# Ledger of designs, part 39: VHH binders against q9rw55

Target 1, 281 residues: q9rw55
Amino acid sequence: PQVEQLARQKMWNLAERFVAGESIESAIQAVQALERDGIAGNLDLLGEFIDSPAKCTEFADDVIKLIEAAHAAGIKPYVSIKLSSVGQGKDENGEDLGLTNARRIIAKAKEYGGFICLDMEDHTRVDVTLEQFRTLVGEFGAEHVGTVLQSYLYRSLGDRASLDDLRPNIRMVKGAYLEPATVAYPDKADVDQNYRRLVFQHLKAGNYTNVATHDERIIDDVKRFVLAHGIGKDAFEFQMLYGIRRDLQKQLAAEGYRVRVYLPYGRDWYAYFSRRIAETP
Key: E = the ipSAE of ESMFold2; O = the ipSAE of OpenDDE; V2 = 0.75 times the mean of E and O plus 0.25 times the DockQ between their complexes.

## First folded at step 12 (VHH; framework vhh_7w1s_2)

Design t35 (at its last look DockQ between E and O 0.85; V2 from the best seeds 0.76)
Fold by OpenDDE, look of step 12:
Structure t35 (fold): chain B 281 residues (1-281), chain A 116 residues (1-116)
Amino acid sequence: as target 1 above (281 residues)
Amino acid sequence: QLQLVESGGGLVQAGGSMRLSCAASGSTFRNAMYWHRQAPGKQRELVAGISGDYTAYDDSVKGRFTISRDNTKNTVYLQMNSLKVEDTAVYYCAASTLRGTWYDYWGQGTQVTVSS
């Protein structure tokens, strides 16, 4: 425990670039700082793998506390959650615990005009996540709950199309998990091309689109696309990670685009930080 | 509440220069600031924006207009050079606080008329 504490102390100095602190207060302050620059926030409470139903419920309670704190601070609640963290796959009283807890979270957010993004996880959870997403959109509306599609999956174009009846708010990402070639494009070029397809099709369909990428080439392509098709800047937003390409974030904000930053926070930041280091040369 | 008041507009000849000011009152502002304009019969359009030290301009005004801010005076400026007749519009100052919409506060606007 002492070694871990020392390691955490030393590593925090580096991690603070990518993590908005360990507390709700620090996360809120980070959002407020971004908002001064015309940049919105997306809060993500970091958590360890949770195997206990009771712990999943506690995690959901903590997310609700975050929503309350955001509202109290005058911030529109916008929170991303992984359904596995709140009990997806666990049965409680004849219902999926993840769905039960997500319902609680979204209900609280909706009370304050907020938004909950259901983060997409590995390919084995895509079907259940989309099913639960559909259910939740039906209950709360597409203005209060969204989800994520990953362009590296072969199925994602089909998934996007299958959701059009919901007029959904969807965040498009390239992909975060190690997936086999049987389900995902192994080549970056194919992933990038599929990403453009997802974004452009979703925009053309008239759905709110979150373009979550730091790839300037893709960003420029999106700018040109919306201009060519008469799509307004209010029809989508760019999303980026906290601490990554802050220059580009501000530039896009100055240009009048909607920009939202993904802000992870919490005590369990080490795993997240380790992944960021691995991705950043 | 943040109040924005534009000034500096008026009549100017083509090729001339004009400087608009937007004064913020009620609190110290560090927020992203923008200039929009609306010409007769046209939609309101973004002219220039500033976020931190980063600036951006509509293509129609690039190289001619400069947006800047003075935090000590709680004021944002739009320096307009080489003015054209097509620059004639009501110019609006906007602030982004993100508490409601992406543009939460607007000024009343100031008329800029460029004569041939």
Scores: ipSAE 0.796, ipTM 0.924, lowest interface PAE 0.6, mean pLDDT 93
Fold by ESMFold2, look of step 12:
Structure t35 (fold): chain B 281 residues (1-281), chain A 116 residues (1-116)
Amino acid sequence: as target 1 above (281 residues)
Amino acid sequence: QLQLVESGGGLVQAGGSMRLSCAASGSTFRNAMYWHRQAPGKQRELVAGISGDYTAYDDSVKGRFTISRDNTKNTVYLQMNSLKVEDTAVYYCAASTLRGTWYDYWGQGTQVTVSS
C-alpha cells in the first residue's frame, strides 16, 4: 500500500504534463490556458470502477457538473464520455441506462451550445454505440453530439458510409484497445492507410471531420488534400492529447487551423497515463 | 468583450515598408492573434498568425512580413517589408475566444495600397 502510494506519487511527477489534475477547477484552468493560445479543449472526466447503475448515474451527474462549471467559467462545453461509464448495457425501466444518462448530459450541453463526443470503446460495443448515436443525433442534432470511428477496425469504412444521412461530426482515431486480428488490422501500415481513407472520405462527403493524430505525415497529407480539393479550414479540425507535442499544437494554431486538445482529468489518471506509456516507446 | 482596432495602413510605394498595429482592449489579451487580408474581388485569406512563441505565414509573404507583439501595449504588429502591388488589400486583425467558433473577433480593417 505504501509502495503503491510512493509509485503513484512519483508517477504523478511524470504524468502532470499529460493530465489536467484531479479536479474540475484544474481542468477548467487548463482549458482556459489552451484558449489563450487559440486552442479548444475536449474535457474528459476519467472514471474507473463504475460497476453499478447508481455509480453510473453519479458519474453522469459529475459530467453534468463539469458542463455547468465550464459554462460558468466562460468555456463552451465540449466533453467526451464513454457510454459504458454512464450505464450502457444496463437495463432500467425497459431502456438502456447509458442512453438515459447520455440524454441528460447532451441536453445540458445543448443548453449552452455545447457538444458531447461519444467515445468508441472495444469492438463489441460498436453496434450498440452507433445505434445509440443515431438515436441521439435524431433527438439533439449533429451539432451537439458526435462519435468516433477507429481506423484499425475493418468495419469502420462501411460504418462511416452508413452514417452519412446524419451529416455526422466524427472523430477519426487509429484505436487504443487490444483487438484480435479477426476484427482489426494487425499492421501499422494498414491502420495508417485506413486512417487516411476514413478522413478523406468523410471530408469528401461534406461532413465535419476531426483529425485526431500526432502523426505529422498524416497531418501534412490532410493539409495537401484539403488544399487540392478546395476544402476550407472550417470543415475540419486537428485533435491531439494534452501534453503531447505542445509545439505542434501551437504551430498548427498559428497556421490558422482549428486545434482541439483532449484533456483528461480526475483521480483515475493513473490508468490513463499507463495506457499512454504503453503506446509510446 | 474583446475589441480589436487596427491602424497603420495607407499608401506605400512598391519595395517600401509599413507596420500595421492591432490594439486589443476590453478583455484579457490573447496569445493567439491573426492577420488576414482581402484584396478586391478575392476571398479573405490568412496572412500571418501567432500562438505563444510560434508564428506562421502565408507562402506569398514569408521572409517579407513579420508578426510580433508588445505585451506592454496589448498590441500585435505586422511588419511588412519589400511590399508588392499584389499586397494591396484591406488587412484585418482577428482573434479566437472560442465562445462560438474560431475567429469570433475581428477588427474593422485597415487599407494598405501599394503603388507601382
Scores: ipSAE 0.663, ipTM 0.888, lowest interface PAE 1.4, mean pLDDT 90
ESMFold2 (binder alone), look of step 12: mean pLDDT 82; pTM 0.840

Design t36 (at its last look DockQ between E and O 0.01; V2 from the best seeds 0.00; counts 0 for: pae O 13.0 > 2, unsure alone 63.0 < 65, placed apart)
Fold by OpenDDE, look of step 12:
Structure t36 (fold): chain B 281 residues (1-281), chain A 116 residues (1-116)
Amino acid sequence: as target 1 above (281 residues)
Amino acid sequence: QLQLVESGGGLVQAGGSMRLSCAASGSTFRNAMYWHRQAPGKQRELVAGISGDYTAYDDSVKGRFTISRDNTKNTVYLQMNSLKVEDTAVYYCAAGSYRGTWYDYWGQGTQVTVSS
């Protein structure tokens, strides 16, 4: 703990590049700064490793506070949550705690015309996440809740198709977790190819698509694809991480594309920052 | 313990049709079933998937291939029409968990050769 504390003190100056501060206020200010450049925000309260049901509920309360703060600041609430952080897999009063808390969060967001993205986690949580997503879309509408598909999973193409009846807003990512070859493509080329398939199929289906990547080749392919198929710029958006390829974010915005930046914030930033350093040396 | 056995492969002329079958045995038929293929020198790729009544296809086969299932026979099918030389590959059947769509089981594969 002492080592971590020292590391946190010394590394914060570097971490602020990738983390929008520790407080709600700092997160809101970061979104406002992006909006000046024509870029939207996606807020993520950091806190991935929560094992106590009480703490999960507290985390959900904190997310609701974030939504209130965003609304108060004149920002449309847009928040990503991991269902594990709010109690997925824990039973409380005969219902999954994650679902219960997600319902509370989405209800608050909907009140202000906001949007909640249910982040996808490792492959063991995909089924329950998609099931809960379907339930929540049924209750609140696809305009207020979305989810994420990961292209490195073999199943993702099927998952996308199985959700078409919902006309869902889906963020497409390559994948963030270490997955076994039994469930995920081990080769980058296959992941990239499947990513294109997911994005293009979702676009062609007429569903709102979030292209979450920093891969310029894929971004260019998407630009060509939508042009060739007469898909408007309002039918999708590019999403990128806070502090990564800021130049590209601004460029895409200037070109008239919708751009949204994923903004993690909170006191538990160290783990996130460590991963970013590893991924972006 | 689920076993998957593919059949129906062989040689076919370009423009022709072929129907592949995948028979499942040993346990309850899975909710999600898939067809993959691997051409010589290429990586294995997803061709089609079925989950309940929902189907998914790779763009390269969309409009030509149809995946279907018969739960009474514990069999999934791949109807391949308007076959092309580039469709030549070993075709594999895969099954996910009963509740999910990730792959827990694979067949041995069946060779499909499309001649010009």
Scores: ipSAE 0.000, ipTM 0.206, lowest interface PAE 13.0, mean pLDDT 89
Fold by ESMFold2, look of step 12:
Structure t36 (fold): chain B 281 residues (1-281), chain A 116 residues (1-116)
Amino acid sequence: as target 1 above (281 residues)
Amino acid sequence: QLQLVESGGGLVQAGGSMRLSCAASGSTFRNAMYWHRQAPGKQRELVAGISGDYTAYDDSVKGRFTISRDNTKNTVYLQMNSLKVEDTAVYYCAAGSYRGTWYDYWGQGTQVTVSS
């Protein structure tokens, strides 16, 4: 009983660098500190294993409160959400609850000139997420909603091309879910190669591209690519995790590149931190 | 809100040196500050940037220009050495923050003219 409390306190001492606390106030303060360094924030309210429609709608309400608080603090809202957390896959009144709640969230963000990024989850949700992304871009515009493609999935190059009519704002990531070799590259070298293809194809298509990686070799390749193709620094941004390679974040900002930092917060930080520990060697 | 005022520009002979200053007033001093320049008929380009203790330079000025800051005076400097005619431009100070653009605040600019 007291052992668990002491263990959680010790874990927080380690996690404090990578999580912006449990409250909206602490998250807002962390974004403001980043903005002083010329670095933008990407706010993410942690919350997983949401199992009821009522809880999904409550989570969406909490995201809207975050958006309101960010605006009130002078921050242009930029928030990532997982559609599963707001009810994707739950039919209510003849419509997917995730889509219903996403509309509410994006409408609030749009009111403040903000942006919502729809996180990509495991491979079984890719089709429905891209379908809902297309619907939401049609309703709100690509300036207010984006999504994610994962380079470890074989399908991602085709998915990227299929979305070009939307001129979409897409975050390119390698992937963080355990996926079978039937759908995802098992070899890191193939994942990295496909990551470069996704980024370069998206940039060449004239779409805003979020290069989410800490891999300096890929970052250098992107710098060379954009220079060689006359692509301005206003066409893309680098994205990184809170507390990881803050030196590289500031170096890129000093070089005039756009840098955005993923900033998780909330009482469910333990699950987030455990995944970050498991993913690093 | 935040105001940036550049000074120190003028006429200088090629090979000479000049120091530009950018005084910041108003709200919180920014840790990320930049110098841009715009030559006649060209687009504004980044010359030098600083974020915390990290500095970066355009290749055309690397080794000749130095960006620095004095937080006690809320001032950012651009020391320009070994000046070339190609450095002729209006130089702008900018403060780094993201609230709608990636540079929220710009100074009015100061002219630097390098003569042969």
Scores: ipSAE 0.424, ipTM 0.807, lowest interface PAE 2.9, mean pLDDT 88
ESMFold2 (binder alone), look of step 12: mean pLDDT 81; pTM 0.835

Design t37 (at its last look DockQ between E and O 0.93; V2 from the best seeds 0.00; counts 0 for: unsure alone 64.5 < 65)
Fold by OpenDDE, look of step 12:
Structure t37 (fold): chain B 281 residues (1-281), chain A 116 residues (1-116)
Amino acid sequence: as target 1 above (281 residues)
Amino acid sequence: QLQLVESGGGLVQAGGSMRLSCAASGTFSRNAMYWHRQAPGKQRELVAGISGGYTAYDDSVKGRFTISRDNTKNTVYLQMNSLKVEDTAVYYCAASLVRGTWYDYWGQGTQVTVSS
């Protein structure tokens, strides 16, 4: 704990590039700063790996506080959550705690016309996450809740197609977890190609698509694709991480594309920061 | 509500220059600003954009048009040089305001006619 405290103190000056502070106030200010440049925000309260049901519920309460704060600041809430953080897999009163808490969060967001993205986690949680997503879309509507698909998984094209009846808002990512070759493409080229397939199929289906990547080659391919198929710039958005390729974020905004930035915040930023440093030294 | 008013349009000969202005009411700040145009029988198209100090142009006007802004005057400009007959259109100023979602504001448009 003492080493952690020292590390946090010394590393915060570097971490602030990738983390929108530790407090709700700092997170809101970061969103407002981006919005001045025509860039939207996606807030993520850091706090993964919560083992206690009580703590999961507390985490959900904190997310609700964030939603309230966003509304109070004149911002329509847009928040990403990992269902594991709010109790997925834990049974309480005969129902999955993650579903129970997600319902509370989405209900609050919907009250203010907001949106909740259910972040996708490792491959072992894909089925339950998509099932809960379907349930929640049925209850609240596709305009208030979305999810994420990862292109490095073999199953993702099928998953996307199976959700078309929902007309879902889906964020497409390459993948964030270490997955075995039995479930995920080991070759980056295959991951990239599958990413393009996911994005293009979802766009052609007429569904709102979040293209979450910093890969300029893929971004250019998407630009060409939507132009060739007469897809409007209001039919999708580019998403990027806070502090990464800020130049590209602003350039895309100048070009008339919708751009949304993923903003992690919270006291538990050290783990996140460490991963970012490893990816982008 | 943000209001946008375009000015500076008119008739100009091919090869000539023209400067359009868009005056914004309310909070101008660093909002993303754009120029669009719509020619007869064609769809409205993006001509130029400016956001966070970055600029972008349609390929058809690149090297000829320049978008700029003056925050002290709450005004965005489109300097159009080497004008062509095909540049004839109604030019619209637009602003994108984001509050969790995107809100677009448009001017009434100004006619630009380039004669041969």
Scores: ipSAE 0.789, ipTM 0.925, lowest interface PAE 0.6, mean pLDDT 93
Fold by ESMFold2, look of step 12:
Structure t37 (fold): chain B 281 residues (1-281), chain A 116 residues (1-116)
Amino acid sequence: as target 1 above (281 residues)
Amino acid sequence: QLQLVESGGGLVQAGGSMRLSCAASGTFSRNAMYWHRQAPGKQRELVAGISGGYTAYDDSVKGRFTISRDNTKNTVYLQMNSLKVEDTAVYYCAASLVRGTWYDYWGQGTQVTVSS
């Protein structure tokens, strides 16, 4: 506890580049700074210790406060959530608490024309998350809720195709969880190749595609693909992490591409920053 | 909400230079700003863009055209040098206002005609 607090204090000077502070106010200010540079934000309230139904509902209430604050600041809300943080897997009166809380969050976002992205977590949650995603798109429309597919999972190509009836807005990522080789590609080259397959198939299906990567080779391949297939720049966006490759973010925006930046904030930034150090060589 | 007005177009001899201006009503100094053009019989295409101090150009104009902005005058410029007959088009100023998503604004266009 005391060692962690001291380490947290020493790390903040290094971390503040990658985290938009602890408060809603600091997160909104960070989004506004990006918007002045032609870049959109993706707000994410960081959370830990969400271990009871009451805390899950409190976290959902805090996400709703964030949505309201973005709207009050004149920002069309775009927020990512993890369904586990709002109660996925906790049964309440015959319905999943995560689904109940997600309905409240998405309804608020829709009221302001906003969007909620349902983050994909470890492989054991993929089935329930996709089932709940389908339900929520049916209730709110694909313009207000999206989800994530992870190129390191073998199943993701099939999952993508199975969702086409929804015309879904999907963020394509490589994957961030430790997964066994029974469900995920162990080799980076296979993950990268599958990433391209996911993105290209989703674009060709006519679905809005979020290309979440810092890999310039993949970005260049996407640029060539959309040109070759007559796909407009309004059909997709690039997504990147706050504080990473700000030069590339601004260059892509100057080239006329849509760019959105993931903006984590909250008291739990230490865990987030520790992971990003491992990912930023 | 934002109004864009282009000026500076006209007739120019091949090899010559011309500067286009785009004045905006309201405050847009930190928006992503672009010049597009539409030649007779062709689709509108991006010519140059500027965002956050970074610039980008279509390959056909690299080294000949320069986009710049003066935030104190709410104005974006396109300096066009070494003009070619193929540069003949209506040139449009465009802005992308970002407020959680992209809101695009277009000017009415200014004709540039390059004579041989």
Scores: ipSAE 0.703, ipTM 0.886, lowest interface PAE 1.2, mean pLDDT 90
ESMFold2 (binder alone), look of step 12: mean pLDDT 82; pTM 0.840

Design t38 (at its last look DockQ between E and O 0.86; V2 from the best seeds 0.49)
Fold by ESMFold2, look of step 12:
Structure t38 (fold): chain B 281 residues (1-281), chain A 115 residues (1-115)
Amino acid sequence: as target 1 above (281 residues)
Amino acid sequence: QLQLVESGGGLVQAGGSMRLSCAASGSTFSNAMYWHRQAPGKQRELVAGISGDYTAYDDSVKGRFTISRDNTKNTVYLQMNSLKVEDTAVYYCAASLRGTWYDYWGQGTQVTVSS
C-alpha cells in the first residue's frame, strides 16, 4: 500500500502533462484552458477493470455527471466512451447493457447539444460496436453520436463504405492495440497509407471527418487534399492528445483549422499511464 | 455575448500601410482571434490568425501582414504593409470561444487600396 502510494506519486509527476487529473473539476478546468486558445475538448473518463453490470452502470452514471458538469460550466459536452466500460457484451434483462447505458449517456448529451464518440477497441469488438453505432445513430442522429475506425485493421476501409448511408461522423485513428497480422497491417507504412485512404474517402463522401493524428506529413496531405477538392474547414477537424505537441495544436488553431484535444482524466489514470509506459518501445 | 468591433479601415495608396484594430468586449477574453476578408464576388477567406503566441497567415499576405494581440486592451491588430489593389476587401475580425469556431464576428471595416 505504501509502495503503491509512493509509486503512484512518482508516476503522477511523469503523467500530469498527459492526464487532466482525477476529478471532473480538473478536467473541466483543462477544457476551459483549451477553449480559450480556440481548441475544443474531448473528455474521456478513464476506467479500468469494470467487470460487473453494477460497475458498468455506475461508470455510465459518472459519465452522465461529467456531461452535466460540462454543460453547467458552459462547455458543449463532447465525450468519448468505450462501450465495454458501460456493459457491452453483458446481457441484462435480455438486452445488451452497453447499449442500454449508451442510450442514457447519448440522451443526456443530446439534451445539451452535445456529442458522444463510441471509441473502437480491439478487433473482436468491431462488429458489435458498428452494429450498436448504427442503432444509436438511428435513434439520436449523426449530430450526437459518432464512432472510430482504425487504419491498421484490414477491414476498416470496407467498414467505412458500409456506413455511408448514415452520413456518419467518424474519428480516424491508426490504432493503439497490439493486433495479429491476420487482422491488422504489421508495417507502419501500410498503416499510414490506409489512414490516408480512410480520411480521403470519408471526406470525399461528404461526411464529417475527425483526423486524429500527430503525423505532420499526414496533416499536410489532408490540407492539400481539402484544398484540391474544395472541402471547407467546417467539414473536418484535427484531433490530438492532451500534452502532446501543444505547439502544433495551437499552430493549427492559428491557421483556422478546427482542433480538438483528447483529455483523459479519472482515478484510474495510474493504471492507464502504466499500461502506456509498458507499451512504448 | 462576446462583441468584436473593427476600426482603422479606409482608403490607402498601393504600396502603403494600414493598421486595423479589433476591440473585443464582453465578460470573456479569447486567445484565438482571426482576421478574414471578403472581396466583392468572393468568398470570405482567412487572412491571419493567432492562438496564444502562435500566428498564421494566408500565403498571399505572408511577409506583408502581421497579426498581433494586446491582452491588456483585449485587442487584436492587423498591420498591413506593401498593400496591393488585390487586398481591397471588407476585413472582419473573428474569434473562437467556448469550443465554438468562428461564431463571433465583427461587422467589418472596409479597406480600399487604390492604384
Scores: ipSAE 0.581, ipTM 0.867, lowest interface PAE 1.8, mean pLDDT 90
Fold by OpenDDE, look of step 12:
Formats: C-alpha cells, sequence, structure tokens
Structure t38 (fold): chain B 281 residues (1-281), chain A 115 residues (1-115)
C-alpha cells in the first residue's frame, strides 16, 4: 500500500493534466475554471471493473452525489456514465441493474435540468445500450439523456438512422476500444470518413450533435458544412478531453461555438491516465 | 444576475475609428465575452469574441476591429478602425456563463458610419 501510494503521488503530477482530481470538489472546481472561459463541462466518475451488484449500486449512488454537488455549486449537471459501471448485464429483481441505476441517475439529473450521457462501450454492448437508451429517452426525454456512437464500427451509420425518431442528442467519437476487423474499420481514413458521415447526417436531420474530436481537419469540415447548410452554432457543440488542446478549446469558444470538455475524475484514474499517455504524445 | 451596459457608440465618418465599451456588473468578470451586431433588415451576427486571451473575429472585420478586456474594470472593449458604411448597426455585448451560451445581453449601442 505504501509503494502504491508513492507511485500514485509521483504519477499524479503527470496525470493531473488529464484528470480533474480525485474528489467531487476538485471536479467541480475544474468545471468552474472552464466556465470562466465560456467552456462547459462533462463530468465522468472514473471507476475500474465492477464485478458485484452492490458495487454497481454504490457507484450509481456516487454519481448521484456528484449531481447533487454540481447543483449545489450552481452548475447544471452534465454527467457521462458507462452502463457497465452501474450494473448493465446483471439481473436484479427481474430487471437489468444498469437500467435501474441509470433511471435513478437520470431522474436526479432531470430534477435539476441536467443531462446524462450514456457512454458507448465495446461492440458487444451496443445493442443493449441502444435499447436501454431508447427506453430511457421515452421515460425522461431526449433533453435529459443522450448516448454515443463510434465511427469505427460498420453498424454506426445504421444505428444513427434507426434513432432518428427519438430526435436524440448524440456524441460522435471515432472509437476507444480494440475491435476486430469483422466489426470495425481497420483503416484510419475510413474511420475518419465515416465520422464525417455520422456528424453530417445527424446535423442535417436536425438533431443536436456533439462533435467529439481533436482532429482539426474534421473540425474545419464541420465549420464549413454548417455554414453551407445554414445550421446555427447553437445546433451542435464541439467536445474535447480535459487537458488536450486547451488552446483549441478556447479558440473555438472565442469563435462563438459551443464547447464542452470531458472531465474524468476519481481515485481510479491510473488506467485512464495510462491510455491518455499512450494516445497523446 | 449579470448586467451588461454598452457605451461609446454614435456617429462617425467612414474611415474613422470608434471604441465601444461594455461594463459588466453583478457577477465575477471572468467569462467569455462577445460583441454582436444587427444591421437594419439583417440578422444579428457575431463580430468578435474573447475567451481568456484568445480572440476571434468575423472575416468582415478582421484586421480592423480588436476585442480586448480589462478585468480590473470588468469591461470588454471593441476598438473599431477603418470603419465602413456597412458597419452601421446596433452593437450588443454578450456573455457566456456557467456553461450556458449567450445567457446575458446588453441593450445595445447604435453605431452609424456615414459616407
Amino acid sequence: as target 1 above (281 residues)
Amino acid sequence: QLQLVESGGGLVQAGGSMRLSCAASGSTFSNAMYWHRQAPGKQRELVAGISGDYTAYDDSVKGRFTISRDNTKNTVYLQMNSLKVEDTAVYYCAASLRGTWYDYWGQGTQVTVSS
């Protein structure tokens, strides 16, 4: 334990660039700092693998505490959750525990005019996540719950279209998981092209779109696209990771675009940090 | 609540200069600030924005207008040089606070550029 503590202390000096602290208080302060620059926040409580229903429920309780804290601090709650972290795939009293806990979380957020984004995970969880998303949108409204589509999956363009009846708020990402070529584009160029398709089709459909990328080429393409099609800057937002391209974040805000930063926080930051180091030189 | 009050507008000849001010009161002055304008018969458009030290401008005013801020005075400025007749409009100051978009506006100040 002492060795672990020492390691965490040393690594934290590097990790603090990408992680908004370990506590709710630090996370709230990070959001407040962004808001001073006209940038919105998206809070993500980091958690490792959770293997028990009790732990999943506890995690959901912690997310609810975060929502309460945000509201108390005068911040509109905006939180991303992975359904696996709150019990997706586990049966509790005849219902999926993930759905049960997500319902609790969204209900609390809605009480304060907040928003919950259901993060998309690996390809094996896409169907159940979209099904649960549809259920939750029906219960709480598209203004309080959204989800994520990943452009590297062959199916994502179809998934987007299948959700149009919900007028959904969707975050578009390239992809974060190692997927086989049987389900995902192996070539980056194809992933990027499919990303543009997803974003442009969703915008044209009149749905609120979160363009979650640091790729300046794609960002510029989106700027040109919305201008050409008369889409207002209030119809979408750019999303970026905490600590990545802060200059670009502020620039986009200055240009009048909506910008939201994804802020991971929590004690279990090491895994997240390791991934960021691997992805960002 | 944040209150924004514009000043510095008026009549100026083409080629002249004018400096607009937007004084903020009622809240901490640290958020992204913007200048918009609305010409007769046209939609309101973004002219310039400042987020921290970063600035951005509409192409029509780039090189002529400069947005700046003085945190000690809770004031944002728009220095307008080489003014053109087409710059005639009501100029509005706006602020983005607490993750919202343009949630506070001033009442506007008239700028008229004569030929």
Scores: ipSAE 0.147, ipTM 0.636, lowest interface PAE 1.7, mean pLDDT 91
ESMFold2 (binder alone), look of step 12: mean pLDDT 83; pTM 0.846

